VH-VL binders against b7kms5. Designs and how they scored, part 215

Target 1, 80 residues: b7kms5
Amino acid sequence: DTFETVRNTIRIESEVDESLRQLCHEERITKETWLEAAYLYLCEKPEELAQVIQLAQERLSQRKAIADYKRAKTMQERFL

## First folded at step 13 (VH-VL)

Design va43 (framework fv_miptenalimab)
Fold by ESMFold2-Fast, scan of step 13:
Structure va43 (fold): chain C 80 residues (1-80), chain A 124 residues (1-124), chain B 107 residues (1-107)
Amino acid sequence: as target 1 above (80 residues)
Amino acid sequence: QVTLVESGGGVVQPGRSLRLSCAFSGFSLSTRGVSVGWIRQAPGKGLEWVAHIDYDDEKRYSPSLKSRFTISRDNSKNTLYLQMNSLRAEDTAVYFCARTSFYDGLGLRYFDYWGQGTTVTVSS
Amino acid sequence: DIQMTQSPSFLSASVGDRVSITCQASQGIRSYLAWYQQKPGKAPKLLIYAASTLQSGVPDRFSGSGSGTDFTLTISSLQPEDFATYYCQQLYSYPWTFGQGTKLEIK
């Protein structure tokens, strides 16, 4: 029958977004359907899902590190 | 000025527990952006990342070790700890503590200062 | 987990030689790679981070290149103090993993 859907707005790295947009254009799919398909596929692959989660955890840490580094650098420049 | 000194290694029987310490000087573990951790090296083998802890107490572990090992810190003593439980012969290694710094362009951490290491031998 | 494979595992060379050590990741890691030098009985020392950025205090005869899956550490003119074991490390995804090491020894 009918899909019930929700709207989500997410922030991702610009380079990743550009690459994903190019992939979707070439394969004639949308970002929404790619995300749904990727998640559904990985849910049936526990070892691969674990690898994706580990990458996500590291990327989250990297974004926090960038923010922390910029904040620390700003404080140092003010102090000097 | 930055120094890292490990201690607490020794010879232990399989199944026992051991706690390693790493004393830091020249920087504070509570400094925003600071991350410290443990890397080990079995005799004649390569390097293996064990665990790290951030200034905000976020902890990450090697998946094979997280059920037996616990990382913690004491900011008042500027000391990092690794609690190792249920030790096995394959845990025999030199354990290094190391500090990370950041590369702004990638948010990448890299190990810029290392301690001399402390030896753990699990008798079999 | 991301597997890091170094080539060669052993390398014999002479002082003054140009030597290269390669590191291959089992999947793309962008430029999230570091190189370390370890001398017998000592802790590792950082040489290069972000694949190609030289750590302060490291001689400029050391250089790093590559991105994605294929990386190279080059020593342009080997010195006596450079005989050591070299390790690459990926910091792209947890768990962080190291290559098996390349032992550089006198010919």
Scores: ipSAE 0.012, ipTM 0.748, lowest interface PAE 8.2, mean pLDDT 88

Design va44 (framework fv_miptenalimab)
Fold by ESMFold2-Fast, scan of step 13:
Parts: sequence; C-alpha cells; structure tokens
Structure va44 (fold): chain C 80 residues (1-80), chain A 124 residues (1-124), chain B 107 residues (1-107)
Amino acid sequence: as target 1 above (80 residues)
Amino acid sequence: QVTLVESGGGVVQPGRSLRLSCAFSGFSLSTRGVSVGWIRQAPGKGLEWVAHIDYDDEKRYSPSLKSRFTISRDNSKNTLYLQMNSLRAEDTAVYFCARTSFYDSIGLRYFDYWGQGTTVTVSS
Amino acid sequence: DIQMTQSPSFLSASVGDRVSITCQASQGIRSYLAWYQQKPGKAPKLLIYAASTLQSGVPDRFSGSGSGTDFTLTISSLQPEDFATYYCQQLYSYPWTFGQGTKLEIK
C-alpha cells in the first residue's frame, strides 16, 4: 500500500456502465484504474480536457432536462 | 416584458463589503433552463463575467472572484444578490445583471436580457 | 482560461460601408460564441448567438460566421445607429470570457 486511497460511490448511466465494464474485462483493468488513468492523461492534454469537460457539461444539462420533465409529469399525474 | 434592475452600488472603502441586488420581472428563476448572473465592466474597459446561478441553485464563479463573492437568490421576491467581500480598487466597475436562456438540450446559453447596471466605486 | 482576441480594436467607417470585425479563440469553442453591441452609458445588447443565429428584433444587416477558433461579425451597409463597441463572448468553457472589444467610430 504505497498510495492512500479513498472509496467513492458514483452513479452513471447503465449503458455507459455496461460498455465500460466490457472494456475493463477485455483489457484486464479495473474501473478504478481506468478512471485514474483517464484523469491523469487528460490533465496533460489541456485541449482534450476542455473537450471532455464540454461533454460532461452537455450530459449534465441533458440529465437536468430529463429530471425536470419527469418532475413536471409526476406533479401533473398526481394532482389531476 | 422581461426587466432586470440593479441596485446597491455606491462608493465604498477598500476592505469593506457590499451587497448588490437585481430585481427581475417577466420570468421566474424557477423556470427550467433559465439562469441569471453578474457581468462587470471597469471604467473604459471591457466586459468580465463574474458569476451566475441557475434555476436549480447551481452556482458558477469566475475563479479569481470565487473566494470573495457569493451569488444567491430569493425566488419569493424575484431578486438576485451578489455579496462582495474584501473589496479592492480593481473591483471598481459597473455591475450588470443579465439573464441567460438556451434553445437546445446541450446547454448552449446566451445573455438575452440585461439590466442597466449599478456603479460600484472602491476608493479612499 | 480561453482567451478571446478581437481585431481590430478600433475601426473608422462611413455610413453605407460594409464592415467586418473578427474574434479569435485560443482554443476550439465550436459554435458557442455570441456577439453583443454596447453604446456609451448603456447595457450590452445581444446581436448573435450560436456564432451565426440572429437574435429576434436585430436588423438583418448584421450577420455572424465562423466556427472553432475564427469568427466574424459583418455589418452590411452601416447605419448611423451602428456606431458602438462590439464584444464577442465564448460560452463553451468556464470561466466565460469576452473579447477586449472593437470600437466602431464615424470617419
């Protein structure tokens, strides 16, 4: 144990999780080490990091929009 | 009609605090996809984005101002606030309140309505 | 931070002229660019968003073009009310940044 580690819980889309799981199985790595490697690699590539941040912002906006739609629909169904 | 009106500016000494207000009408900050923020302009200089807050209370700040400035809202009063602490001469500017909207689900935003601005002078 | 550079910083022109001002981003911002007009003592006014989409109520003599790193705002047949300072803004990455401005003056 040369490195201190922390345990995190993250929630990702099921299709993304399945695809990542398959990649990790085929390449014989873990989700933890893939996440570490991806972040470290991107920190050395400012232009690519910016593109990833943009994708993350887009995905967050999409999930927010879907959540808003579902909330509105639930309220409508409850009070109708 | 959409309107935004800033207030709370004035002359203030370095190191002091000041709170700006933005009273808005014609929309609700509870509306999905809407955000409101602050942009400032120093005398004779260009525009600088300060901070924004969106309908779900997510806050974003200019990195150089994040430690001193706090954005907040009161939806019951249709009012946006900017709390400015430890003011410095370089904070002297006209502070504009502006609304963003977006047209698509990918979060492309733009400032479509602006207030008239309130002047903050940090001197003496 | 993404640096936005406008050129020229000032431009002298006559009524009826076709003028263009450019905006360059230090990295690719796709089409996440807006153009604003500001008259002395007044708030900025949105002219164009998404690099090329004209805001409702803005005269069609204004147009925007470009994507990625190079953008242009064009005014065909300049009118007296168009003498103002123009700013570009990238909304691709935080912090959002503006160009330094282009002052359009009467010649």
Scores: ipSAE 0.000, ipTM 0.608, lowest interface PAE 18.6, mean pLDDT 85

Design va45 (framework fv_miptenalimab)
Fold by ESMFold2-Fast, scan of step 13:
Structure va45 (fold): chain C 80 residues (1-80), chain A 124 residues (1-124), chain B 107 residues (1-107)
Amino acid sequence: as target 1 above (80 residues)
Amino acid sequence: QVTLVESGGGVVQPGRSLRLSCAFSGFSLSTRGVSVGWIRQAPGKGLEWVAHIDYDDEKRYSPSLKSRFTISRDNSKNTLYLQMNSLRAEDTAVYFCARTSFYDSVGLRYFDYWGQGTTVTVSS
Amino acid sequence: DIQMTQSPSFLSASVGDRVSITCQASQGIRSYLAWYQQKPGKAPKLLIYAASTLQSGVPDRFSGSGSGTDFTLTISSLQPEDFATYYCQQLYSYPWTFGQGTKLEIK
């Protein structure tokens, strides 16, 4: 068995990160192996994968809405 | 090395039951990401997925067939079954047994090996 | 259910021709698409999986492309043994569904 790895950096919500770190500590696994296992498991379960993608789309929309609001507020106060 | 051989087809009257068998070799249904299922094809028509059973005994059915068809396996005999109840003329088809494999790195599924099929004819 | 629509349903071509068959999903299926070839009286044979990955043993004149909702199977130079019916299948969501098939016949 041979593994070749890549190093990634990602930004996730602080509360989610804290929850995931706690899970990894309790189960004696790493974030890297949890992420790999979760993705591989979901790819074998198409219906569950679709639900996760829907949640991801909803979370992305929420992040964009927050970013857009902050941008608009800054434009009104500093540039308009 | 992987083989699937269907049997149990024949001519049956409407309303009767029939059990199809698929003898497989060269793989284990206990292997993660592997499933075996049934695909049927009515005369002159296209392919229709019927049901499958996964390595973890998860069973999935075509919604229109779930109430009448039951998929099961006997790991000691390396055999897959399809129990078909309340047969209708519309169930007339060649029934193929097929294995799904997964794309090694990400678990994407695809039917990589197929049996030659067994013919079921429902007629009065 | 995800509906898979192939175009055309019938295609006439000559040996040596380049032909393309398209498959459209009623909703996004990522790359969870496979292509199968079926000759009369025979079981289907896997040609391509993950939308664009050629199955081992399949001639390199076959290729697949696309993602999401629009997919294409291309045969770069038709050989006599390629006259068959071709099916696409989505394996993204249950129930798994196939296209209606494209019958490739000699012109």
Scores: ipSAE 0.000, ipTM 0.628, lowest interface PAE 14.7, mean pLDDT 86

Design va46 (framework fv_miptenalimab)
Fold by ESMFold2-Fast, scan of step 13:
Structure va46 (fold): chain C 80 residues (1-80), chain A 124 residues (1-124), chain B 107 residues (1-107)
Amino acid sequence: as target 1 above (80 residues)
Amino acid sequence: QVTLVESGGGVVQPGRSLRLSCAFSGFSLSTRGVSVGWIRQAPGKGLEWVAHIDYDDEKRYSPSLKSRFTISRDNSKNTLYLQMNSLRAEDTAVYFCARTSFYDSMGLRYFDYWGQGTTVTVSS
Amino acid sequence: DIQMTQSPSFLSASVGDRVSITCQASQGIRSYLAWYQQKPGKAPKLLIYAASTLQSGVPDRFSGSGSGTDFTLTISSLQPEDFATYYCQQLYSYPWTFGQGTKLEIK
C-alpha cells in the first residue's frame, strides 16, 4: 500500500499522558509509533495481550465509575 | 439498613450444578454506581474474587471460573445469582455476596457490605 | 494475574502493641488497594480503601500507607477485638486478587 494513516482523537489520563510523553522524549519516538509498536508486539504475545485486555477492562470500568461518582456528587450538591 | 443474605448452598456431587442466590435490602441493584458480586473462601484459605455485575449489566469474571460460572441479577426481586456448572472438589468454599457502594473519585469498587456466606461442599 | 503477598502470614502480639502488616504486589498498582478485616466465622469488613483512606466507622488506630508495590496496614495500639485475619486486595486490574491473609492472634 501507499502508506495510509488515520487520525484518532483519544482522551487518556493526564498522569499516563505525562509519563508516556516523557518516555517518548527520552527514547526519541512518538506517541503514534509507540502505540503501533505496542499493539503489534502484543498481537504476537497472546498471554501478555490477555493481561493488557484485563487491565483495559478494569480501566474502562473505572472511568464509568468516576463518571457515576461525579454525577452522584452533583446531585448531592444540588439537593442537599 | 443494608442487608445481604445468601442461600442455595449445600452438598453436591462433582460434575453437578448449583445456583446460589443473594437477597438484598436497603438499596436497589438498578441504582447507578452499584455493583454486586461473589467472593469465595475455601476452608482455611483466603479470599478469592469470583465475579461481579453492575447496574448496567456489565459482567466480569475470574478467568479460571468464567467457562463454568454465570452471574446474573433480577432487579424486580433485588436478587443476585451465581450459576455454578461442572462443579469440582476445588469449588468447595463459603460463598459471600458483597456490594460496592458509589465509587470514590478514583473509581474504586471496594466491598463495603457483605452477606454472611453460604457453604458449598463438592464431595462424592 | 497480579499476585498479592502479605507478611507475616501469622503474628502474635499483646494488647497495646503497635502492629504492622505488609502487602506486596507483583507489579505496580498505584494506590488501588483496600484492606479488610475478617473475624472467625464472620464476613470480611472493609477497613481502608485507596491505600490510605479510613472507612467510616473504623477506629482511628487503623491506618494504611504505601503506593505502587509496597503497602502497610498499621494498628497503633492493639485491642482485644482486633483478633482477626487481615487481607489486602488490589483493584488495579482484573481479575481482582487478594493477599493470602495475615492471622493476628493476641498473646
Scores: ipSAE 0.494, ipTM 0.873, lowest interface PAE 2.1, mean pLDDT 90
Fold by OpenDDE, second read of step 14:
Structure va46 (fold): chain C 80 residues (1-80), chain A 124 residues (1-124), chain B 107 residues (1-107)
Amino acid sequence: as target 1 above (80 residues)
Amino acid sequence: QVTLVESGGGVVQPGRSLRLSCAFSGFSLSTRGVSVGWIRQAPGKGLEWVAHIDYDDEKRYSPSLKSRFTISRDNSKNTLYLQMNSLRAEDTAVYFCARTSFYDSMGLRYFDYWGQGTTVTVSS
Amino acid sequence: DIQMTQSPSFLSASVGDRVSITCQASQGIRSYLAWYQQKPGKAPKLLIYAASTLQSGVPDRFSGSGSGTDFTLTISSLQPEDFATYYCQQLYSYPWTFGQGTKLEIK
């Protein structure tokens, strides 16, 4: 196996990022290896994967709602 | 003033279809962050989320009902619909239409306004 | 799915009492919790959202607390109109789920 890595930027919600950082520190792993391992584990767990997907969908909806609200608020404030 | 009024309930035999309507006023589904959905309550039982539709027409369903129920909306009529197919006895319930708002800083959703419900009875 | 377990299922109390209803999630849901009140033959009414934010128009004798898995709805001084069934709901992940309800009855 080759361990070629791909550079990417992942934006994580602040509370989740902090909690994950603490976990990785305690377990002497990295966020990257955690994500890799978590994904590989879930690939073998279809029910758990489905639950994670549902959670991810809700979180995406929440992000969208927040972004939309911020944009609307900014526009309102600009023209008041 | 926000109002939601359900209609279309009735008595039907198992296997039949029924379409519920929810006429709402005082808000628009085009308003960002707002969604409208259905929650049902079997006689003497608790509340069960059925489905909702977001301002961007995104639809979410209870997994157990997704194959039989379809949520839709007509923005021009400010009306929400629930198409229920292959009805079963366990679908007997009061069906509530409710609006979801969101907590702006967290995107937390909640049902802040409810209709009085329409009764669906599935019996042979 | 996330299961929401309310306790107790039935609660008897008197006017003026301080009462608490708890809701436990099968997994962490942060503050993505709402409380509703329902009276017989009526639609549910929102009391609390975001675990602890009081809905506009709701008396301040109602309060919500908790985060993660354990949540509490508290009525500081029970009034006659507060006898009803209460439900918690998680909106953390799909499918959104409710607790089984707590019926608050007159002692």
Scores: ipSAE 0.324, ipTM 0.833, lowest interface PAE 1.6, mean pLDDT 92

Design va47 (framework fv_miptenalimab)
Fold by ESMFold2-Fast, scan of step 13:
Structure va47 (fold): chain C 80 residues (1-80), chain A 124 residues (1-124), chain B 107 residues (1-107)
Amino acid sequence: as target 1 above (80 residues)
Amino acid sequence: QVTLVESGGGVVQPGRSLRLSCAFSGFSLSTRGVSVGWIRQAPGKGLEWVAHIDYDDEKRYSPSLKSRFTISRDNSKNTLYLQMNSLRAEDTAVYFCARTSFYDSWGLRYFDYWGQGTTVTVSS
Amino acid sequence: DIQMTQSPSFLSASVGDRVSITCQASQGIRSYLAWYQQKPGKAPKLLIYAASTLQSGVPDRFSGSGSGTDFTLTISSLQPEDFATYYCQQLYSYPWTFGQGTKLEIK
């Protein structure tokens, strides 16, 4: 009676999270189901998936926030 | 250094209860993304995931065990518990305590540190 | 539930051999797969996570490959300490499930 699910912790930009949260509230869906639906939809659209991957690669090349997150996380693990 | 040490195993009769403990150090369950759980292994058999608890107290169980087993934690003592009720012969196993954490920003999980296990034998 | 099936269940090999162990998921799990090594009487040890990422401290003779449903663990040149049981695990969806294990024993 329940879907088999995995709990993941991901960090995204606050501005993106705020926008997505508002969308989910307005449409009466959850962030989890939106993420699942977006990925599944894109997997069936190779050209659109390629565009999204390109955008993701560009954002990843702007490494600062992600690198800072990893370092902060590592320090917490070490000092706790 | 991260360590996990299980205790509380022993020989018990069918239908009885037993509580296992896992004392951990080198990390806090209050840390975002950190989780701890129980994996068991029957004699000569493979690994079976039992239960898992996240830093925010979300609990997950193997469907076959959720009616009889309860996972809990005490952050003030850095201790994880597994309450096992209505024990059966097929619950005979070594019970391992293990940590999952994400070391990267993508949130992938994996069991990176394990305790040595505590043995539970259910026999008449 | 996602069923994880390993092949072979038993494998006999000699020091210096290249060996491969496969793991198949009953449905797509992307790269949410880990490999563990377990020696008799000991706890499992993480070897590989995210299907192909080697855990720190694990010798580089170990490698993992695959995605989706088919995964392989390869040991390029067996050492005496590598004779153990190996398990794959999917961490894609609950309940988390392990393969039945592959026992690697000396010829």
Scores: ipSAE 0.000, ipTM 0.614, lowest interface PAE 15.5, mean pLDDT 84

Design va48 (framework fv_miptenalimab)
Fold by ESMFold2-Fast, scan of step 13:
Structure va48 (fold): chain C 80 residues (1-80), chain A 124 residues (1-124), chain B 107 residues (1-107)
Amino acid sequence: as target 1 above (80 residues)
Amino acid sequence: QVTLVESGGGVVQPGRSLRLSCAFSGFSLSTRGVSVGWIRQAPGKGLEWVAHIDYDDEKRYSPSLKSRFTISRDNSKNTLYLQMNSLRAEDTAVYFCARTSFYDSRGLRYFDYWGQGTTVTVSS
Amino acid sequence: DIQMTQSPSFLSASVGDRVSITCQASQGIRSYLAWYQQKPGKAPKLLIYAASTLQSGVPDRFSGSGSGTDFTLTISSLQPEDFATYYCQQLYSYPWTFGQGTKLEIK
């Protein structure tokens, strides 16, 4: 193997994972290689990269919101 | 009962600064999951999101306005602010403050309570 | 930025009519869409969020549908208080953007 690699464990939305699994199966690629290719492609496309970063920022806010919802629900169930 | 009341609008010359305030009651911005923000509407035009601030002091801005506008809050006064610098004729609008509700389990947000707006007119 | 386009921009209708307003996103936004109603001189009021979920207190003659890029707001039997301007908003990606609005006028 000519590449030095690192193993990462990440959590993504189940609907996104399901769609990505279907894409990888149909195109005969892996999630690992899709992620590498997507990042490398976007690094050479400044306008597209900017749009992806904006989407990522919103998705980060959404994940924070989900965490906040879960905490609020726990507090409510504990004291109501 | 949730209320938001904007103030600070008026007529200003181009290049000047103006600070808008929004006094809110019936909720605390320190409550997890709550955010408040500014939406503006030019005369006869549609709505444009300006900025919002979260209970964690996380701030997000419209990219076209980020360099000139600053959102802040004072929790002790239950007040939200929008500092508007280097005002242009294009900033003429009614400025609404609005709250997003607690997020649902999917992380979706929406503006559930709005103030009546304060009018900013930038003209010579 | 995601552009939101509403059609029609103006709609004339009579009380009792079924009316539909559409909203198109320039890219897929899943179900991250809200609809607001604004009456002259007033602040917008939330009608629908998550494309199809009615806000508490909104009459059930209002309904929303769609996902991805194409969305519809329907009023099944128009009432006098429904004459207003309607806006869609995407909350899928920053910056959040609104449609240009649809003004619903009495015939």
Scores: ipSAE 0.134, ipTM 0.799, lowest interface PAE 5.4, mean pLDDT 89

Design va49 (framework fv_miptenalimab)
Fold by ESMFold2-Fast, scan of step 13:
Structure va49 (fold): chain C 80 residues (1-80), chain A 124 residues (1-124), chain B 107 residues (1-107)
Amino acid sequence: as target 1 above (80 residues)
Amino acid sequence: QVTLVESGGGVVQPGRSLRLSCAFSGFSLSTRGVSVGWIRQAPGKGLEWVAHIDYDDEKRYSPSLKSRFTISRDNSKNTLYLQMNSLRAEDTAVYFCARTSFYDSKGLRYFDYWGQGTTVTVSS
Amino acid sequence: DIQMTQSPSFLSASVGDRVSITCQASQGIRSYLAWYQQKPGKAPKLLIYAASTLQSGVPDRFSGSGSGTDFTLTISSLQPEDFATYYCQQLYSYPWTFGQGTKLEIK
């Protein structure tokens, strides 16, 4: 039977995407199935899941910092 | 012109609470991209990150301290706080207040300004 | 948590010497590493960020290198004011962690 699915658009770091794309090519899987498998595996490993969440929290903070930097740069270019 | 000054340290018995303060000048915690936090150092030992809070009030904690410690701020007073509950002998340390700022397009942050620290001693 | 290990823990050197301190991460942290200098009774001071970028106002005898798991702080010609303990820090993942420190003493 066919799984019911949802289409999501996500933006990830280019270097991470390149590495993940290479892994998926070598192992003959898709990004979608890798994401599903990784999440399902980690849900059964609460200690490892906690480590992934901590990394995600730092990366989220970095994304926010990049957005702040871009705003500051835009203001400098327009008004200075 | 950036300064951070810690206060509120002292000698306290195990199981009690203590609130540390950090008064800062030369910047505002409301400034986009700025975060401030606490780093501690036990006598003769290395540095340990405790918690930080950013301009958006996003709070992050060391997992071992999250249940006992609370970070907060009062922007109108340019003051950062650390509420420490259920203190243990292992919490004995100099507590530093430090600021981070964003350094490049990758969003890298590092502690660029530090206070002199306030000493907390947990003993009977 | 990511463990940061410094080598050596203690180093004695003479003025004018070239000294290097290493820092190893228990997992890859890319270039998300900073180096700090701490003098006795004082707060730490940022020396280097992003593994190799010198902080403004820091003498150019200090340099950093490395990426991934292995990092080095080098002082090309040691001066008397460089007596201090040096710490590395990773900012790749929460919780942020520091190395145990390297104490540099003048011979």
Scores: ipSAE 0.252, ipTM 0.824, lowest interface PAE 4.1, mean pLDDT 88

Design va5 (framework fv_miptenalimab)
Fold by ESMFold2-Fast, scan of step 13:
Structure va5 (fold): chain C 80 residues (1-80), chain A 124 residues (1-124), chain B 107 residues (1-107)
Amino acid sequence: as target 1 above (80 residues)
Amino acid sequence: QVTLVESGGGVVQPGRSLRLSCAFSGFSLSTRGVSVGWIRQAPGKGLEWVAHIDYDDEKRYSPSLKSRFTISRDNSKNTLYLQMNSLRAEDTAVYFCARLSFYDSLGLRYFDYWGQGTTVTVSS
Amino acid sequence: DIQMTQSPSFLSASVGDRVSITCQASQGIRSYLAWYQQKPGKAPKLLIYAASTLQSGVPDRFSGSGSGTDFTLTISSLQPEDFATYYCQQLYSYPWTFGQGTKLEIK
């Protein structure tokens, strides 16, 4: 190993993980190297980086909506 | 039943400000999971999303409008506002207020109830 | 931004006809698509969300299909009240964007 590294745990949508896993297998790379490469590439492409940030903001809003739905459902079932 | 009624539109000169209001009934923005927003439609053009605000005061804006427009609410009056500053001819449109609802599995959202719209004309 | 393109822009049809309107996204949006109907001088009305789920109260002659980049709205048997402008919207990424609209006119 020639680099200092940190260990991170992240949660992503299972469908996205399946697709990424297949891509990594086919291209003979790892999830960590793909993540590093994607970030480094986007840092040199301001317009593309902005598009990725917009998608990330929407996906964060989607996760919040899902959490709100689950919370509402739990409260309703508690009153059954 | 759910109703939304916009007001505050009119004719205004470029560079001026205007505040739109949306009075709604049949739901409360203090209710978890409820959101309301603004969509506009320029003459002869399609629909354009402007902004929305959630029950917990989270605000999202169209990037091109964020610097000039501010969305806010008054829960005690069941009223949504859009403050529009530095108005341009390109802001001429009918402004609709709409409630945003969501679907569960993917966080899919949609505008399920809309107001009648209020017309803003920016001209010199 | 994701560009939404509808086809055709104008469509003439008769009562009782089957009509299809298409919507193409400039990139994949999965099933994050809604369809709206707008009559002259009125606000849009939600017809379909999640690409294929019919909104409560909307007649079952309306249906939606597709995923990814290609989507279709179908009206199985046109009624007089269906002559309107139809819009698709992607909700996959900010900013949310709409198609240019398809105007459905009576022959």
Scores: ipSAE 0.265, ipTM 0.833, lowest interface PAE 3.8, mean pLDDT 90

Design va50 (framework fv_miptenalimab)
Fold by ESMFold2-Fast, scan of step 13:
Structure va50 (fold): chain C 80 residues (1-80), chain A 124 residues (1-124), chain B 107 residues (1-107)
Amino acid sequence: as target 1 above (80 residues)
Amino acid sequence: QVTLVESGGGVVQPGRSLRLSCAFSGFSLSTRGVSVGWIRQAPGKGLEWVAHIDYDDEKRYSPSLKSRFTISRDNSKNTLYLQMNSLRAEDTAVYFCARTSFYDSTGLRYFDYWGQGTTVTVSS
Amino acid sequence: DIQMTQSPSFLSASVGDRVSITCQASQGIRSYLAWYQQKPGKAPKLLIYAASTLQSGVPDRFSGSGSGTDFTLTISSLQPEDFATYYCQQLYSYPWTFGQGTKLEIK
């Protein structure tokens, strides 16, 4: 096609994925084009971009805490 | 500890083929977002990206080299390969193998670990 | 292909100096730029990625700035171990391309 694309693999929360799939179905767009549009829009809106980055940082911190807990539990079960 | 070690370089005549290997440790190419590739440097010249292969087996090549070079991997051996065909004098260079890591959501990539390089000399 | 042009190609400086190396892209690449240091006979070492993010373990005298087409690598106070060749790289579009390099020599 006319666009050069890169394949990316992303893991997101199942509830978020379900909601996004429904939005894409209803609006007749794809996850790929929604992601591109959302990023491009936010890059032109610095204050909104900052808010999104803050939310992303919060979500990342939550995932890290969960991963740390699971790792500690797995280590105990493996060695004990 | 991440290490990458290239091998297989040497002196070859124009038109011949050569296969380079890169043995890596401390990571798996099956890890999402990781890729490994080849960068070369001709004597006294700058860096030139050759090819890379992603965790999902997607391969990308420098347009000028795509017809002659093939990148491949063996995950069971933690080894990356570069098959070089129809070698020319201008392919003379040190060939580095390097790992990228990237953040899936942004596409941000960078070569964070490099091997020491292996020298390929194409001479009649 | 996106062309990366560094300036200067050669820079002579003294220990303690503040030096800046610039890198210009022929097209906008946002912040998809990395800086590498290469010492003679060695592999390149990543210094900065995403135009301005310092790689872990790299001294804080190194900094990067810029976005779009114009980028700068700055060393605030040169140390003896900093004399090397520096390369910028765009990772925005295939094929990935490097600048021609800037050789930083002792004055």
Scores: ipSAE 0.000, ipTM 0.617, lowest interface PAE 13.7, mean pLDDT 86

